# Designs tried in a protein design chat: miniprotein binders against p81326. Part 8

Target 1, 226 residues: p81326
Amino acid sequence: MLHFGGFIMEINHISKILEKEREEYIRNKVEEYLKQGFSKDDAVNKANQSWRTYIGHRIQDVIYNLLKKFLKDSGLKVTTDKALNNRNLPEELDKVKRLIAINYGEYLFLPDADVIVYKVENNDIKIIAIISVKNSFRERRFETTYWKLKLKESPVTSHIKVFLATPDKDNEISYKCPNGKPKKMRIILEYELDGIYFLKEDFEETEKAKHFGKIVEDIIEISKKL

## First folded at step 8 (miniprotein)

Design Te2
Fold by OpenDDE base, fold request of step 9:
Structure Te2 (fold): chain B 226 residues (1-226), chain A 80 residues (1-80)
Amino acid sequence: as target 1 above (226 residues)
Amino acid sequence: SMKKIRITIEVPDEEKAKFIAKIIKELAEELGLEVEIEVRGNRIEIRIESDDEEKLRELVKLIEWLAIMYGAEVEVEIEE
């Protein structure tokens, strides 16, 4: 039994693996596009474009799998917003879906919830945390903040922690005041969210901005208080 | 002394098994390790033989992380 409880989440290994995945993915896509009759340059460009889309989903999947694995021993469960989009949900997931829903009067909508962590106790479900995964901040910069604020407005959802997980490859939110200039996005996200977790080593650590390896411990601690 | 390790990975998505196997091969090659890899459906079997224990440990760790990242189960058996 690999006591995964002792595995320090080594972001370095994850990053290395993702780089190898990139190399292999690009190679395969280039070959595919060459077979389709594209030039070498066009094939490479198309492969790189394809990778940009792929990596966003891949990181989300990685984070899901990591959390699923490392939270399992604590009795915590993990699902995704995609899993909740099914019409025929098991009772448990139907309850999860209802417990994260935001009221807009005539309509209930779900927040963007790449990963949802919950516990089941005596057939009651308690939502612990929602993790939003962002690979880049080019689009919808404050969407996660919006959902946090909306969840806070209801006593049903106000307890739900909202976390952001990101590799932040372009250092968009890694530092608060690089070169003495405040990074508005970092400051606002850190202020409004319950935590930011970085899948990298080079960032400004604060009480709310932590290495992704800490997310498991933090979630477990939160779960004990609910 | 030469150590022999057998690693078995069961991948939830069979379509990804070949891709994962290629990644493992590349990781092994970067470490200067020779590996035999067989893919049967969603099951990847890896055999590694080396006298470099440090490199072996590193590769095993990488494979374990890779498995986690794909939601796969991994079994490691030390043969010698």
Scores: ipSAE 0.824, ipTM 0.938, lowest interface PAE 0.4, mean pLDDT 92
Fold by OpenDDE base, fold request of step 9:
Structure Te2 (fold): chain B 226 residues (1-226), chain A 80 residues (1-80)
Amino acid sequence: as target 1 above (226 residues)
Amino acid sequence: SMKKIRITIEVPDEEKAKFIAKIIKELAEELGLEVEIEVRGNRIEIRIESDDEEKLRELVKLIEWLAIMYGAEVEVEIEE
């Protein structure tokens, strides 16, 4: 039993590991670009740009793996939107895909769902939560909010919790009113979403804004009420 | 007293095994630990020998977290 009290220590270890991954990734990419004939300066710049794209996907994968590991003993299952994009889905995943679909009249579309948590009971699937992972808020700041609102409009999907997980390295949403000035994005996201989970220690904690370590407990609790 | 630890990691993505092994080596080096690492397909074997129990515990924790982050299985054996 990895005692949950170790979770704060867990983020420090995760951050340290991700920093080492960055160093190794950059080194490898610089070497690759040098072999392609780029100058040292160009190689470094391209490597840094590549890392910015890579880290977004990497954090999503980390969160997926963490949730998969820590929810397993509770009998909860985890999948991703990427897994649902396959033309030949197993029956279980095909049902999951249908249960998160949003109706636009003639068309059904899926919300952005980096991680999907569900349970199987008596061959019935219940969707518990969707987790959106954001590394930065430079683009598509309220996209997760849009999907939450759309999911609320249908009795089929209205029960699905929508969470945001972020390291928020640039403190874009870590505080509601830093220096007495309201942060519009934090306030709206916290109001509309079911929770925000930070992969960091320095943030303003509220009932909805929590440390990422609490997401497992919260999901398990929600699953018991469904 | 000198302690010997053997760690085995099974990585779901074989292509990442060498990358993970290199990260482990760097983590060990930062702690001042000498490690022997072998990569065979998706399996990473690590042998560590040290008299510093605190550093050993730290490295084991880092490797366990690293394994979780990659969806890998990890086994830790204390030899001495």
Scores: ipSAE 0.824, ipTM 0.938, lowest interface PAE 0.4, mean pLDDT 92

Design Te3
Fold by ESMFold2, fold request of step 9:
Structure Te3 (fold): chain B 226 residues (1-226), chain A 80 residues (1-80)
Amino acid sequence: as target 1 above (226 residues)
Amino acid sequence: SMKKIRITIEVPDEEKAKFIARIIKDLAEELGLEVEIEVRGNRIEIRIESDDEEKLRELVKLIEWLAIMYGAEVEVEIEE
């Protein structure tokens, strides 16, 4: 069992496991498409397309389970935006939902948070951090920064840390100045967000761009100040 | 020295148990380790025997991470 705080998570193990999950997923999907009458080439192409859609949801689930496991002993709780969108909410989660809602005049909306970390002290709930999980930056490249800016507009939500977690396998934001030229997406995301956490080894590490294994210690440290 | 490890995983989602077992088998195969895996509902029992202590520890670590990634409970028992 891995420890909380001061521990650097072994990203290599997570990455290796996800690679094996991909291989098995693709194998199963190819078999399914072959049974549907597709050629081998078509089945492989369709299976790969299916994986690209699936992996984004899988990464979110992995991050949720990891944070829930490793933040538990520090008195921190974890939920998701999907859980908060359920019609029938427990009182605790209803309070969490109300504490992160953004006001648009007559309307209230939740930010695209994916994973939310909070604590409960004497029946009071304090939102610590929101983690946006992105597998690729093909679309809606700066959506996470939009939500950070909206949360900063109110003193009720301005303390909430907004993090981005990503494997970034295609190196879309892994380096600040690849080939000597500034990468707009990396620079803006790092500037606006409170942190970027990579689920891989090869990236340019900065004070805000770190290995995902550091996220547990960072969240615990932040929670002590609230 | 030959070591024996017994690992029990209780998976919250029974439908994932067979998939998880296949991943464990693939990881063991990559390390050159022989494993016996039994799936009963949401429970996976793994027995591993090897004289390569480093590979054994690596596989156990991978299985523990895999369990965490699925929100599963895991128990590891080391035998002599």
Scores: ipSAE 0.785, ipTM 0.927, lowest interface PAE 0.7, mean pLDDT 88
Fold by OpenDDE base, fold request of step 9:
Structure Te3 (fold): chain B 226 residues (1-226), chain A 80 residues (1-80)
Amino acid sequence: as target 1 above (226 residues)
Amino acid sequence: SMKKIRITIEVPDEEKAKFIARIIKDLAEELGLEVEIEVRGNRIEIRIESDDEEKLRELVKLIEWLAIMYGAEVEVEIEE
């Protein structure tokens, strides 16, 4: 159990809280849909569909807030791709945005970067890590690996670590070879990325596949080498 | 002996304050704790009274995590 700032990052508490959030969210949505004239069954179904969308964004927000809190004392800063999408950016964030941009010849595009960790030293910004947050791997399975490879191609971005954070509720990438069958997604993600961090306990741990509680320590260590 | 705890949460998003307060209530109820919760704008005030120190500590811990998860600041005061 990593003690950061006196808090033991206990995934159990986070999971419990998210469960209560789900219950409350579903209740509220069901009530809303009932008021709109839907049947009880339809209201429940719609609420569950709404939750699937909501929880994806919620997990990103949770991870952002956790990293922001636990990296603060180390002097590291955290932002999001959403924050970078603004037209009028503070100078610092504008620099961050430019330092993660990928060159496509005539165009610059940003990688999918749910969370961006950086440091400011002597007015210079150094990007430390990008964290991609995925709740499910049903769609765009290798998008994160694509961005890692693209970032690696440029001397400007090659040092940036790319991490994946996931609860992996459906056990899509939790194990490499369950029942002797290789999980292509897990193997490729682990090979191509700098790390995978699980917001769960039931997964196959490796050098690159770790409990989410270790991400703060790993980021701090990386930051010291840059 | 009965312990009284006051918890104050400042939520960055006022629109979420009521939602967070309801979650806290549900967490407390699950632990069998009675809580008084007031929401004023982005500020949540929670008062808890119990003789079960273990449950109180657990609830405080959950609230602290909840606050972190929402980017909120939390203050805990032991009244008695």
Scores: ipSAE 0.831, ipTM 0.940, lowest interface PAE 0.4, mean pLDDT 92
Fold by OpenDDE base, fold request of step 9:
Structure Te3 (fold): chain B 226 residues (1-226), chain A 80 residues (1-80)
Amino acid sequence: as target 1 above (226 residues)
Amino acid sequence: SMKKIRITIEVPDEEKAKFIARIIKDLAEELGLEVEIEVRGNRIEIRIESDDEEKLRELVKLIEWLAIMYGAEVEVEIEE
């Protein structure tokens, strides 16, 4: 177990907390929908649907807060793509935004970057890593891979590490060849990305596929080489 | 011997303070602990009294993780 900032990354506690959040969220949403005049069955169904959307954003926020906390002592900074969508950016964030932009000729577009880790040295910004957070792989399975490949095409962005973080609750990418059958998505993601970090215990560990608790150490190590 | 713990949480988003407080209550109840919780703006104050040190330690750990997950600051004080 890796100690970060005096805490051991305990996925079990995080999972337990998220389950309690779910229970409270569902209760509140059911009550809200009942007040709107829906039947009990409809209210429950709508609440569950709402939770599926909510939990995706919630996990992103959790990972952001974890990284922000545990990278702080190393002098590393953390932001999000949402923070960069503001029209009036502070100078530092404006520089971050420009340093992750991908060139499409007449246009610059940002990669999907749920979390961005960077450092400031002598007023210069260095982008260290982008973390994509996926709760489910039902849609946009290779989008993170696309952005990694695009970032590699420019000397400005080629050094940026791209990581995937996931709880992978449905075991979509936890194993490479379960029952002797290759999982295409796991194999491609692991090949193209710089790392996959699991917010769970039951997965096939490799050099690139690790427990989420290792992400802080890996990012710090990368930061020392830049 | 009965131990008394006071926990203070400062939540960056005031709108989430009541929600977080309810989660803490549910976590405490699951452990069989009685807690007093007060919410004032973005500040949550929790008082726990128990003779079960193991359960107290577990709840404190859960609250500390919960605080990190919300980007909140947490202070733990042992009163007795």
Scores: ipSAE 0.830, ipTM 0.940, lowest interface PAE 0.4, mean pLDDT 92
Fold by ESMFold2, fold request of step 9:
Structure Te3 (fold): chain B 226 residues (1-226), chain A 80 residues (1-80)
Amino acid sequence: as target 1 above (226 residues)
Amino acid sequence: SMKKIRITIEVPDEEKAKFIARIIKDLAEELGLEVEIEVRGNRIEIRIESDDEEKLRELVKLIEWLAIMYGAEVEVEIEE
């Protein structure tokens, strides 16, 4: 049911909804700041800054909910790094956490893994994929590739697919050679990661750089090989 | 022909229910559709009456996607 053409149609609905969410969010925030005594101009500026921070978390939530919904019938489970850091961790999620943790001597860290897809078979947990969600690439542009390389260092984690999901609103990685020159960030991300999934229609599509609608099909296919 | 549709949304995050209802109202207004929306706790009930089947189908699609985006359960019932 999820195919390239069908998912593009649904991403337009998601984009429409997010724009309405932005309008209402900003309206509510302006009202809140005015009640706090800020001027109208200052309230609007602060509301817009608040939205820029909020939208990053919101896109992660949307991706989590979409994957959870559309992977459910394939026997695949979805969690988040936020859920894995909760103090009252169920045994299943504790196992997921341990299966992706990276050892740095006296410290253990989770990779940048906003959303984690796994399956459970006979009490055995297999990590399928980790999705890093990026709204912009101005800072920490290559941290996802660092985590992919760390996961490749161990035979117990080397199978884990590492994907990047992004709206890339500012076209920072949408094209490989936008002015006839190689875009370093796009080329390195595409080379090192297992896939880049764009939450928009206009970008340079390749074997690894795809519309987000393909991610469900790709994850299911990978899970069957494991 | 006038169509009547009832949509029920069960929102896991109760504090978001009124915000979601506002989004639905804004989407309906943009489409020129009149809607009745009731929010009770984590439950949103929407009643829509229209003879414009194309706009009605579009609004229902938007509501279904909105529910998915919030991890909410949605039921759509065609009345009459």
Scores: ipSAE 0.794, ipTM 0.931, lowest interface PAE 0.6, mean pLDDT 88
Fold by ESMFold2, look of step 8:
Structure Te3 (fold): chain B 226 residues (1-226), chain A 80 residues (1-80)
Amino acid sequence: as target 1 above (226 residues)
Amino acid sequence: SMKKIRITIEVPDEEKAKFIARIIKDLAEELGLEVEIEVRGNRIEIRIESDDEEKLRELVKLIEWLAIMYGAEVEVEIEE
């Protein structure tokens, strides 16, 4: 049983809800493609491909909403890279954006930071953590570690915790030594990042590799040190 | 004994309200529970009547998690 500040988090409940969302999403997409004149087989194939793209964004939204809900009573705020890319940025979010940006000479770029946790204290903003959400590791497997290393290069950003959150359905990083051989991707990610949080039950748990339900407690504890 | 529960969900994204209501109906059907759902703009009202307290509790829990997953406000009231 997972416990988030008075709400019990049930990973099985979240999974069941997401499966019903998949069924309804696919049904709607198949109907849409059939109306466009696609054959039934083509409509189903296109709907399934559309879902694979959608679920990535959906999991990011779920993580954002969970963190926003369960961190608010601790005085912590949550935003996203989508929100930081808006042109009409309020002053608070503009400060958040500047505090995580990385300098490349004449250019200033944001790291790959899907979800950002920060606090406001005496009109001062402190970035607590950045959570990168990945559904698969087929491409750009180590982008999150690159951003952690870049943030460590400056004392202004070196305190920022960089977490990876993933369902890892294909077991690409779930175990350190599957079949007796070290899994390079899992080992390097765990070594370089401040934590990996799994949105599933079956994985090798370590000090840094944890069930996602622990992330709220970890963030709150870190925030108390700042 | 028959229990009557009213659940109100305030959804930040009005575009999602009908989709969320459909998910709730699917969850209720899987549990064998009768629900009445009305969608008005951003607001979803769900009325549930059942003498199966275990299934009722499970559906309410699923609805509460669904609301959290969408950043929605939820209120659960027992009716007499």
Scores: ipSAE 0.755, ipTM 0.921, lowest interface PAE 0.7, mean pLDDT 87
Fold by OpenDDE base, fold request of step 9:
Structure Te3 (fold): chain B 226 residues (1-226), chain A 80 residues (1-80)
Amino acid sequence: as target 1 above (226 residues)
Amino acid sequence: SMKKIRITIEVPDEEKAKFIARIIKDLAEELGLEVEIEVRGNRIEIRIESDDEEKLRELVKLIEWLAIMYGAEVEVEIEE
């Protein structure tokens, strides 16, 4: 069991590593752009812009890898929406894909699901949770909520837990009522979702808003009830 | 007494191996540790020698987390 204390240390290490990754990434990109004939200032600006795109995908990948690692011993499996986009899916993943699909009448669409956690029992697949990873809330603020509500509408998918994982570097949803002013986004996300997990220490903890370290335990507990 | 540690990392994406190796070097340098790093394909081999056990443990932890973050396998061997 990743004791809460162990996981806090883990986030500190993760943050440290990501900072070093940033430094190295920026150096490499600056060098690349300089070789392409850009000025130093332009190269730095382009590198920083590239990093903003990169880090979003990187955090998703990190969370995927963390969950894959820490859920493995529980027998739980992890996949991604990207992995499900293949035309030639293994039977297991094809079933996973079908079990998270949302009905729009003539069409089935998949929710945005950066990470999908499922179990296989007697060749039957049960979807446990979908995790949406958000690095920033500048765009599509309630998209995860939309998918949760849509999943809830069907008896096939209503049991699926939807979690949000975020570093929330800009403190967009870390607190409910900072300075006595309600943060609408935090309140709505917490109300509609099954949980919010923060990859940081400085946030308002509630029953649904937790440190990312608790996500593994919560998922395992949910899996036992299904 | 000087401790020697050998760490081997197998990275799923070979293209990232050199990048990861550089990160490890930077992490080691920040801790004031000297490391020898060799990259062969998707395999990173790290040798560390230090008398500072605390720093050594910290670096090992960082490398282990780094490996997890990349979905890599890591083996740690204490030589002395």
Scores: ipSAE 0.831, ipTM 0.941, lowest interface PAE 0.4, mean pLDDT 92

